VH-VL binders against Probable molybdenum cofactor guanylyltransferase (mobA). Designs and how they scored, part 28

Target 1, 202 residues: Probable molybdenum cofactor guanylyltransferase (mobA), of Natronomonas pharaonis (q3irt2)
Amino acid sequence: MGERTGVIVAGGQSTRMGDVDKTVVDVAGVPLVRRVANRLLAVVDHLVVNCRRDQQERLAAALEGLSPTFAVDEVPDRGPTAGIMTGLSTVETPYAAVVAADMPYLDPELLEYLFERADSHDAAVPRPEEWFEPLHAVYRPEPMAEACAEALEAADARIITPLSSLDHIVIERDAIVEHGSLRSFESVDTPEDLERARERLS
Short names: E, the ipSAE of ESMFold2; O, the ipSAE of OpenDDE; V2, 0.75 times the mean of E and O plus 0.25 times the DockQ between their complexes.

## First folded at step 17 (VH-VL; framework fv_belrestotug)

Design g5 (from z3 with heavy chain G99E; at its last look DockQ between E and O 0.03; V2 from the best seeds 0.00; counts 0 for: pae E 13.7 > 2, placed apart)
Fold by OpenDDE, look of step 17:
Structure g5 (fold): chain C 202 residues (1-202), chain A 120 residues (1-120), chain B 108 residues (1-108)
Amino acid sequence: as target 1 above (202 residues)
Amino acid sequence: QVQLVQSGAEVKKPGASVKVSCKASGYSFKSYYMHWVRQAPGQGLEWMGVINPRGGWTSYAQKFQGRVTLTRDTSTSTVYMELSSLRSEDTAVYYCAREGKYELEYFDYWGQGTTVTVSS
Amino acid sequence: EIVLTQSPGTLSLSPGERATLSCRASQSVSRTYLAWYQQKPGQAPRLLIYGASSLATGIPDRFSGSGSGTDFTLTISRLEPEDFAVYYCQQYWSSPWTFGGGTKVEIK
């Protein structure tokens, strides 16, 4: 079995909670990103964190002990596609899981399944409903990074664009439920979400 | 019932290596981190390192960097701790300790310990 | 590294008395990542408290933990004969994971 990398995309999430970086906000005594990292690290061999330069110190503190590699965006605020590109560009393993920094209920078993299904493909992307979850997916780093770069050059920041150019398999709802939980895709985006998370995880 | 059963006592010469095993049972082995902690005679507890559920990620105390290697075998539900270039100061009881389901947490279960004696 | 200093080194008490053990950290530790263990001679450590104040499964409620930041306390409300042992605090927030030097609770 090949080595795996986990990539946490943290650079594009801070604007949703005002001036406070929600990625490092405490959720039941643990920084949000650390909860994500702890779960992700269960099923990967290496940890990469994509972020803005101004976030790095805070994220490093929040992830103390986990020894992540930081993939810092050269240009901030280019969206998730840019974050994925930057993160994956640092990955040397055959496959990497890309996850958002605001998914505290990340299910390692589902990620394990995605890695398995990604075999011989460029990507395994879940589609729990009518939309894809590209920030909870497994990719071949080089093809996806290149696809992201091309999309950005074409001034198309939608993640669906690079995905559409890859040999990807879609993991539908039934398979997701069979091998994991739909809660894996829940994100903390609002103060109300945060309070719910604190209640659930306390 | 959760059990961590470690290998038997070891006697080694300085400069040799020792490999201690920790066999897990009674739970989903592939879901938990495993730590190693040692305790010299009459001394406190000293953390050595951790290995993740998958087995591909490890973190070691700086003191043991380059000398300690943690591995795990899913097929046998066993974690191994190998310590090389043994010194007299490495004489201690070595423990494996389980931590967290898919998460780094507290050490809720411990092995019975393995005594490693390093002497000329 | 985060250094945990436990005090006192030895605590001599009689059964029925209250025991108060201190653990001070060299820097702030999230309370979620602070644990207490009990160790008896010839045995492996046993988890008592996690998250600074949560009682582990099977542990009597005469044990309690409190504190935050850099100051943490383990309290045994009424010592039982089986409580005479060494107690360690531990942080698992920052690498390396570290333990306190231990407090020996011995019979007076």
Scores: ipSAE 0.704, ipTM 0.906, lowest interface PAE 0.7, mean pLDDT 93
Fold by ESMFold2, look of step 17:
Structure g5 (fold): chain C 202 residues (1-202), chain A 120 residues (1-120), chain B 108 residues (1-108)
Amino acid sequence: as target 1 above (202 residues)
Amino acid sequence: QVQLVQSGAEVKKPGASVKVSCKASGYSFKSYYMHWVRQAPGQGLEWMGVINPRGGWTSYAQKFQGRVTLTRDTSTSTVYMELSSLRSEDTAVYYCAREGKYELEYFDYWGQGTTVTVSS
Amino acid sequence: EIVLTQSPGTLSLSPGERATLSCRASQSVSRTYLAWYQQKPGQAPRLLIYGASSLATGIPDRFSGSGSGTDFTLTISRLEPEDFAVYYCQQYWSSPWTFGGGTKVEIK
């Protein structure tokens, strides 16, 4: 297993928090997306950011000095499955992590474990509660990008649909807690979440 | 099978408050935001607020700020909406509605609705 | 806040006809921040379309959505008797999440 890539999916419809793009909102002096990127870069060698075209300049500013590659959606706002496909299509490493842009508590040790468990499989995907977390997972890029493309051709492009066609392993809650923290999956969705993140991350 | 079951109809006097419950089943309660939307008789739909059941954080439409309170009880998978200082124009059907997964802010499942009538 | 204006207010048609419903936003809501709902008397709304054009689970393909930015359309290619209802558009670009005033599709 060689070098690793991390893909941040920043172009989703739910990047709004009121009238602001939450990906670049300040969290105790650091943009939200940069907090995710910093934690991701503790585990990976290359950074890819999937986004809408209208976000690229702001994201480039927020990620100054981290040398991200931007994977801009050709057709904007097709949901997270399209964002994963676009991001992974640029990856040249054998495995890549795919994480949401709004999870500032991303746990590097859990992510390390996911890379280890993905080896010899197409994906390692956590299930901290009832359902999978496809935007906090490790994938073999080409099979996953192809599975996403196939799902997008279907009527129901749910983000979990590509997993049904992959050789994937599920990381259950007990393994998650043993190798990291459930806080890794906590997102900033509301102004109150943002205030809590500012308190916790200062 | 996702279900949202709301409490029964209420009749209230002006100035009182009402608390409507919405019990969720068939999915992971903490994984989806819950919204409240009302519909006055013969009128369209009006969004009131949202709660993140994982952390309990809320956000309200300005019109209802200070009068509406959303809470949840994770042990019973139930969200509550309380509206205070009721007036005649608050007569409406009140719906809980689950936000879709994938961070997409549409409402894929709705409760059956709770009729609240405010009359003197 | 973003105002959604639906037209026409009422559309009187017969089974088998094509229905075309319009929703106009007061400012751009991009392509993926628009949903459509159907509501029959005495019932809760039912999701038809999300992301302007994606069919919700269990919705027949005679329903389709299109548009982007400020102008959106719901089309029912061949009206069935069960399609006579009120239809609402909804934006989720920015809070507060707002709905259009509705278009009633009624049998002629």
Scores: ipSAE 0.006, ipTM 0.460, lowest interface PAE 13.7, mean pLDDT 86
ESMFold2 (binder alone), look of step 17: mean pLDDT 93; pTM 0.950

Design g6 (from z3 with heavy chain G100S; at its last look DockQ between E and O 0.30; V2 from the best seeds 0.00; counts 0 for: pae E 14.5 > 2)
Fold by ESMFold2, look of step 17:
Structure g6 (fold): chain C 202 residues (1-202), chain A 120 residues (1-120), chain B 108 residues (1-108)
Amino acid sequence: as target 1 above (202 residues)
Amino acid sequence: QVQLVQSGAEVKKPGASVKVSCKASGYSFKSYYMHWVRQAPGQGLEWMGVINPRGGWTSYAQKFQGRVTLTRDTSTSTVYMELSSLRSEDTAVYYCARGSKYELEYFDYWGQGTTVTVSS
Amino acid sequence: EIVLTQSPGTLSLSPGERATLSCRASQSVSRTYLAWYQQKPGQAPRLLIYGASSLATGIPDRFSGSGSGTDFTLTISRLEPEDFAVYYCQQYWSSPWTFGGGTKVEIK
């Protein structure tokens, strides 16, 4: 398989926890975003981080030594569809993984499988339960970025709208369990989640 | 139970290539990453690269980029390390080492090592 | 690239004594991303500690690891004759994975 890029979507409202940017919060001695990046880099060759301008310096410090490229949103806080578009617009490899910055249990084996299934399609998107996981998926960058741009222009920024215009494969729960772990999708959203992550990843 | 059995010692001339095999048994071969680490005589350990046997994805230390190639055969549970354009400085013991399940972090099982001697 | 510096280079001790081995990283490494190995002459390395402090399966509890950030320690609480070997630390925080230069624990 050719070179791969991983895009971490670190901007937007879901990355805030009170007055704190949770992407750089310490999880057992390691910033949250760095735990995601380390797992992602087990599968990809290049790292892109989508963020708000005000996060860039903190993220650069948290990711020191990993050589990320930053894809900064021109208009902040326009939701995950905008973050995906901005991140993928910088990608030069044929396929890229797009992952949320708050999923520290990202399963490299599952991600590998997603890259394999995306071949000859525009996207491979998991559906572990009732909802698709667009921030845990593999995309062909240009078609996906274009679909996101069109959704935003139409003022329909729902994250699933871009998929309806793409040749995508859905990876259902049974395939997810066969090729990886459902823990991959577990996020850190609350102080309790953070404490649990500190226990599990210590 | 877990075993990593490497191919035998090799003697090579400068400019040649060597291909070392590492046959895995006693675990789910495709569920663990395989690393290669070498040790020159009287020296410490040097990481060379990693392969994910499931998909064949690889990553190499910059020092070895362009000279090392890792491949695998899932039907025989075997990883191969090929090092090209050999120099006398490549004389070392070469180890395959299993990464931990679900992580690419530390090496819980090691092969017995393969001595590669590069001399004129 | 993260450089690991081990000290001392050689530690000369008698059986029954306590050994303390140091590993210092050139930049911060989480306690989760550091391992320790034992290597005897003519043998492959053997994993002792992972995640800075977690004891690997089958390793005697006289071995322990501690530390965080840049400073890590391997302790052997009471040396046995079979513990005289070379010990390496290894980081897996940032690729490439790197090893320390080793500490030889030898009989005094």
Scores: ipSAE 0.000, ipTM 0.469, lowest interface PAE 14.5, mean pLDDT 86
Fold by OpenDDE, look of step 17:
Structure g6 (fold): chain C 202 residues (1-202), chain A 120 residues (1-120), chain B 108 residues (1-108)
Amino acid sequence: as target 1 above (202 residues)
Amino acid sequence: QVQLVQSGAEVKKPGASVKVSCKASGYSFKSYYMHWVRQAPGQGLEWMGVINPRGGWTSYAQKFQGRVTLTRDTSTSTVYMELSSLRSEDTAVYYCARGSKYELEYFDYWGQGTTVTVSS
Amino acid sequence: EIVLTQSPGTLSLSPGERATLSCRASQSVSRTYLAWYQQKPGQAPRLLIYGASSLATGIPDRFSGSGSGTDFTLTISRLEPEDFAVYYCQQYWSSPWTFGGGTKVEIK
C-alpha cells in the first residue's frame, strides 16, 4: 500500500464572514481547519496545507502539533484551482486527498473509499448530486497539478476543466452513502453555517 | 467494552531494544489515534508519541526521536511501541492510551501498563 | 514545549473536605485542550476532565474543572475516601503533549 498525502486548501477568501479568516474560526472550541486536519490525518501519512502567505502564521498556530507542510500560493486569490495546483505540486506520494478547509464533518471512511477507488486512475471524485466535489477528492498529484496549470494558463479557473482532462472515476451518490455520509460535503461559509456547526459539534 | 491489553514485563540490558504491544478491543480500531505514555518509578507521566488510525503517520516527542517507533496492525488490532538504545533512565511503566475518534485530543482509555526494566 | 506546573505538590485533607488543585501553563492553552487525570497506586491514569471543564463519562459530579488561558483548576467538592490519589493535568494543544508534575491528595 502506497503512502498518502492530505492536502487542505485554505487559501479561499471569506467574503461572507467579513475580514475574519473562517478557516481558523472557533467551532465548539476548535479551529475549523484543525477539525478538518484531524479527520484527514486519520487516513493519510502526510499533511499539506495550501494557503496565502498572510494566512500561514495563524494556520500554523491553529494546527500546532500536527506539523503540516505549507504550500503557499505565489499569487493570491486565483481560486481553488490554483490552490489545488500549488498544494499538489508539493506532494510526493502516489495519491493525495484534496479537501477544503471549511468542511468540519469530513468523513475519513469516505476518504478511505476514495483512495481505494482512485487506484489505477488519475482521480476519484464524488458527485453526490448534480455537481462534483473536487475539494473532497483523491488525485494523482502530478497529472492534476499539470491539468490545473493548463487550465489557469487558459484563463479557466473552473475546477471541472482540469478534472475533465484526467482519467477520473466518478463516485456517485449511492456509493457515497454506502461508504460515508453526505454531511461530509457540508461547508461552513456563512455565520449561520458557523452557528449550526457549533451547535452540532458542541 | 473498550479494552487495551498490553504485553508483559520486560527486562533489558543497556543498548538493547524493547517492543511493547497493545491489543485493542471493544471499539472500531481503525478510527482512533493511539498514544504512548511512560512513567518512571515515582515520577510523573511523559508523552512519547502518537500514531494515526491508518498507521502511516506518527509524531514523537523530540526526546525520543530516533529511538522510538510506533506501528500498528489493523488485522490484529494491535499497536506496537519499540524503543531502541535503551538506557537505565528508560526504566518505567509504559502505557498505551486511546485518543479521541478521528481527533488528536485527550486519552480516554489506557492499557494496564508494561514495566520495562533496563539494568546492567 | 508547554510546561504545566501543578500546585501544591501535596495536598493533605480529610474526607468531606473540598480540594482545589492548580495547573499553570507556561503559555496560553485553549480551554478545549486541557485535561485532568486521576492515578491510584499501581493503576493506569483515568480521565476525569477534558476541555478544561467537561466531565468524562462515569466520573462523579463532585469533580469539576475550570480555568482558561494559563490557569486551570480541578475541584473536588467533597472528598471521598477513593479520591485520595495523584492528579495530573495535561495539555494536548501543542506537541509534545505534556503533563503537569502531579498533585498528591493524601489523607490528613
Scores: ipSAE 0.798, ipTM 0.928, lowest interface PAE 0.6, mean pLDDT 94
ESMFold2 (binder alone), look of step 17: mean pLDDT 92; pTM 0.936

## First folded at step 18 (VH-VL; framework fv_belrestotug)

Design n1 (from g1 with heavy chain L104E E105L; at its last look DockQ between E and O 0.06; V2 from the best seeds 0.00; counts 0 for: pae E 11.6 > 2, placed apart)
Fold by OpenDDE, look of step 18:
Structure n1 (fold): chain C 202 residues (1-202), chain A 120 residues (1-120), chain B 108 residues (1-108)
Amino acid sequence: as target 1 above (202 residues)
Amino acid sequence: QVQLVQSGAEVKKPGASVKVSCKASGYSFKSYYMHWVRQAPGQGLEWMGVINPRGGWTSYAQKFQGRVTLTRDTSTSTVYMELSSLRSEDTAVYYCARGGKYEELYFDYWGQGTTVTVSS
Amino acid sequence: EIVLTQSPGTLSLSPGERATLSCRASQSVRSTYLAWYQQKPGQAPRLLIYGASSLATGIPDRFSGSGSGTDFTLTISRLEPEDFAVYYCQQYWSSPWTFGGGTKVEIK
């Protein structure tokens, strides 16, 4: 079985939580990103964290013991597409899972299924509803990184642009439910989300 | 019932290598981390390293870096700890210990231990 | 690394008495990542407490854990004969995962 990498995209701004970096906020005593990393690491061989330079120290502290490789954005605030590009550019394995740092219910079984379905494709991307979940997907690092770079060069920061240029398989709702949980895609974005997460995970 | 059964006692000479096995049963083997902890005679517990559920990710204590290798075989539900360049100071009981599923990183189940004796 | 110092090294008590064991960390440890283990001669350690204060499955409620920051405590409210053993604290937040030196609870 081929080696796998997990890429956590953590560089986003938490504007809805004020000046607090939500990626390191405690959820039931555990930093949010740590919960994501612990679950991701169950099904991968390497861990990469994409972040801004100013986040790196905090994230390193939150992930101490897991020894992730940091892929720091050269230019901050370019959006998730830039984060994915930067993260995947450091990956040397045939496939990598890309996940957002704010999804504490990440399901390793679903990721395992995505890796399996990604075989012979550039990407496996869930579509639980009307939209894709590109920050919960499996990619070939080089094609996706190049696609992201091209999109950004064209001043198109939407993740759907690079994804559309790849040979990707869509994982529909029924398959997601069969092999994982829809809760996998729930994010912590607001203080209310945080409280709900604390209640669920305590 | 969760069980961790380790291989038998080993006697080695300095400079040799030892490989201890830990066979797991009674739970989903591929879902849990596995740790190794040793205990020298009359001494306390010392953490050596951890291997993730998939088996491709490991982390070792710096003291053992370059000398310890953890591996796992899903088909046999077995984790292995290999320690090379053995020294007399490596004489100890070696334990495998089940780590957590994801955030539960404490050691809730332990093997019975394997005595490794290093002597010239 | 985080160094855990347990005290006392040996605690001599009689059955029925209260035992208080201390674990001091060289730096602040998240309570969620502090555990206590019991070990009897010739046996593997057994988990007692995790998350500083959560009782492990099958462990009698005479065992309890408390503390935060750098100071943690294991309490045995009423010692039973089978409780005389060595007890270790452990942090599992930061690598390397470290244990305290242990406290031996022995019969007076």
Scores: ipSAE 0.811, ipTM 0.928, lowest interface PAE 0.6, mean pLDDT 94
Fold by ESMFold2, look of step 18:
Structure n1 (fold): chain C 202 residues (1-202), chain A 120 residues (1-120), chain B 108 residues (1-108)
Amino acid sequence: as target 1 above (202 residues)
Amino acid sequence: QVQLVQSGAEVKKPGASVKVSCKASGYSFKSYYMHWVRQAPGQGLEWMGVINPRGGWTSYAQKFQGRVTLTRDTSTSTVYMELSSLRSEDTAVYYCARGGKYEELYFDYWGQGTTVTVSS
Amino acid sequence: EIVLTQSPGTLSLSPGERATLSCRASQSVRSTYLAWYQQKPGQAPRLLIYGASSLATGIPDRFSGSGSGTDFTLTISRLEPEDFAVYYCQQYWSSPWTFGGGTKVEIK
């Protein structure tokens, strides 16, 4: 298999849980982002972490020993489209996975399948329910980063907008369930989610 | 081929302990959770607990807290279930069952079962 | 703790007939964290359905599952002789994992 990169999008407002930065919160002895990184590294060779400047020291501590490259957003809080653009702009491999920092059940087998399906296309994007999951997908870095940049300059920062200009393949629910688990898309958003994750993981 | 092979039947007296082994083969032992489920004669299935073989952490059903202990030996790909202070109602078939890869899920492969009979 | 209630307790049917088994959860098993198992006397359970509706490897397509949240159904479209067994549902959303009480499908 060729070399692969994984990009964790850890910046933006969705990484807050009240007054707490949930990316570094402890989940059964391991920071949340590190659980994501460990699962991602089962499939990729290089780790990139997109974040706000104020998160960098905490994320570096949480990911000690994993050798991440940090892609810091020049303009903070422009949403996930900007985070994807910044993260993918640092990638030198032909394909990269882009995943959210709050999905500790990330399924390495599903990611492997996404890399396989992305081949010969610009993207492989899951659609487990009615919506696409752009923060759980595999992209060709340059076309996707360019599409994100264009969306941001056109003042259309919706995360789905870049996909309309890409040759993307959609991975529907039946294929997701066949090659992985829907739990892959579960995020930690509430204190209840956090407690559940602590019960499920070690 | 995935295979879970359990140790043989046991006859025990009340108050004794039993230790049942479950040897796994045909897959990455450390990547899958292992559960234990029992079935008393003529009754349904009852979940007892789970072990993550990679890290060794365990979680038990409240009913069995303090009496059941799950351990593993990664060098032999074997999980052990020990149940202490046996009572007549512990007479059952005990199964190991493989859970999901990297997470607790449904049970896709089961051991053949180990009959434990508690008789005075 | 999530309690699963299976209905009916026993289904008496002939080969070739359609079997419909119900499983109801005391609270939502968020999305579709529900599995179905088949068990014959003296044998370990066998996984049939996971994710409420996904067929396990090697299971014939006469078996199907449906439902979400609290209400789930297992259907056997045309019963074969080997399908007469006890069927259990199981939730895997929240610890402790729990099973339903079983539905016995027997020859009429």
Scores: ipSAE 0.006, ipTM 0.487, lowest interface PAE 11.6, mean pLDDT 87
ESMFold2 (binder alone), look of step 18: mean pLDDT 91; pTM 0.931

Design n2 (from g1 with light chain Y92D; at its last look DockQ between E and O 0.04; V2 from the best seeds 0.00; counts 0 for: pae E 9.3 > 2, placed apart)
Fold by ESMFold2, look of step 18:
Structure n2 (fold): chain C 202 residues (1-202), chain A 120 residues (1-120), chain B 108 residues (1-108)
Amino acid sequence: as target 1 above (202 residues)
Amino acid sequence: QVQLVQSGAEVKKPGASVKVSCKASGYSFKSYYMHWVRQAPGQGLEWMGVINPRGGWTSYAQKFQGRVTLTRDTSTSTVYMELSSLRSEDTAVYYCARGGKYELEYFDYWGQGTTVTVSS
Amino acid sequence: EIVLTQSPGTLSLSPGERATLSCRASQSVRSTYLAWYQQKPGQAPRLLIYGASSLATGIPDRFSGSGSGTDFTLTISRLEPEDFAVYYCQQDWSSPWTFGGGTKVEIK
């Protein structure tokens, strides 16, 4: 029922392929980050994009007409925990989705389910296989941003560490499959992945 | 209940065409891809192609490119597979199969199959 | 095109025994794009396993799947009389979508 925010974490070295920023490469006529944003906006009302300063103009062009708010990292390349903290620090809605910029198969039905399950908790975090997916989850912004800040101050940049401080619900594989698709978590990491995405999203 | 009901068996001469129908019921027809798979007597399964019923986008295995055409009628929730320039090696059971929602995925429901026999 | 090679071609076992079926891909397939089907004579295939290891609706838990990369396995922990059939693996990672050649599980 309340308004919702989606945060795309687009900064860091994981968004690069050699000299190229993969977040803006073309996937069947649409930039990679825009494919993520379009699916995210099917579920949320506000779009926040966490990025490095040097990406901002390219991302603004790729997201033309979608009215994103940019949450720029003061210190680039500190890893995903810093990106989550920076992105969530700008959020004013009770809950926000946090998603990676390279997951163009983002499933709006699954994301809707995550928002529903997060209600009355600090987070809903999927575990489709053996690992949690913190960059494909729904959080209460302030508690999660604080947990990220504490982890960074303690020099523990592991993306999973903030969850230990939160009242979180784990969404297991069976529930993921019942309410969405496991392909939601597939990322584009290599040129081969990019070619496959172009085929599948044509 | 999800059902895929195919048209009946066909006997054709080499060089002819065949058109097989697959009527879907029990689900949102436009939300799922529809695939076609064939199986020659005593052989394994062979994917032929796919149609997105919403917009009519199609993709075919290269082996069948130029001979197979998939179409749909959204008002009757029906997909059609037409195979032209038939040869004896096209003798097979032809299945329609429902794919994933909005994406190409595994096939959770199958039609009963349509036997096409190509004989002189 | 990704070729799926199933082994053995035929597996002769008795009811109550454990069956292990192999599927090898010619190149890596992410596990979420690997499925298994069962087919009995005169019938359409039936989905057993999707995403390499998830049971389809209504499939008994004696069926299980595992594997990653190029090597995938279907296991039937305790064969029932109704399990004697042909089993196919299938990938939808890269077009064209391909099936393995099948493993026939028959009564010894």
Scores: ipSAE 0.006, ipTM 0.527, lowest interface PAE 9.3, mean pLDDT 88
Fold by OpenDDE, look of step 18:
Structure n2 (fold): chain C 202 residues (1-202), chain A 120 residues (1-120), chain B 108 residues (1-108)
Amino acid sequence: as target 1 above (202 residues)
Amino acid sequence: QVQLVQSGAEVKKPGASVKVSCKASGYSFKSYYMHWVRQAPGQGLEWMGVINPRGGWTSYAQKFQGRVTLTRDTSTSTVYMELSSLRSEDTAVYYCARGGKYELEYFDYWGQGTTVTVSS
Amino acid sequence: EIVLTQSPGTLSLSPGERATLSCRASQSVRSTYLAWYQQKPGQAPRLLIYGASSLATGIPDRFSGSGSGTDFTLTISRLEPEDFAVYYCQQDWSSPWTFGGGTKVEIK
């Protein structure tokens, strides 16, 4: 059982919540990203937060006490692939969990299972439905970061591109339900989502 | 029933180290943060540090950094607090306190406390 | 660090009376991360209130918490004999997590 790192990708555009950065929006008295971090941190040894330069101060304030390492994107708005690349490039542990900053129902037990299944592979990626959840997955940092870099150089920002080049195991719906919850993948994107989250987590 | 049972009283000389244990039962040990808080005689409560459920992440008060080490053993459901380079000022009752489930919040259950006396 | 100042240091009251305890923070504290504890001599602290106003499990409803920002209050509506103890406020928003100096509620 080696050391683990958790990487929160927070650099995505938050325009759906107006002028407010949704990553730090209050969900039942707790910043959204802090809820994610508290759950993630339960099953990892190190915490990394990927973000834009203009977000760093707000995120640092929201995560005060957790002392995360910030992996700041040099070029903003390059999408999740760039965020994953930047975040994983700072990781020194054999494996890292990569999660989006807007999923407050993150299930630590599911992540634990993903770490276990990732053993001897480059990645363990959930597929709860027809699509993958690459922002809720466990990766070997170096192979994934390199794959992301190559994809970006080829002007392909889709996460499926770097993932396809890795030795990855797919965690299907049945296994997800057995070891976690499908709600783990629910994101807060709209005011309605936010209200629902406040109700669920209050 | 949630229980936190700590090890017995310790008497140490200045410069020595002490390691206090906190055995947990009655709940999912691997899901909760654990904190340590001390209280000098006749004084208030002082937070020392926290350890995450996995046991690989810790955060300490700056006052104790370099001297305190928190560890946990999942197989025995036990958390340890080791304090080195003991001083007379370290004489206190030391408590383990359960934090949140996958959450860093309040302390809902406490150990009975361990008295550590540092004297020459 | 966030310094929590409790007042008064000692509160002398009789059973049946209302007790009001204050906790002032040196900077703003999110209500979610403000808690109150009770401690009796020779015992470990006991959680009373979390999230500034939520009653902990098993705690009588004569205890209540209120406040926001830098000012928080613990109220005991009607003191029982077993309520005479030391009370601490605590914040867990900013590191290091800190306690107030405590208020001793003693029998008049």
Scores: ipSAE 0.895, ipTM 0.948, lowest interface PAE 0.5, mean pLDDT 95
ESMFold2 (binder alone), look of step 18: mean pLDDT 91; pTM 0.933

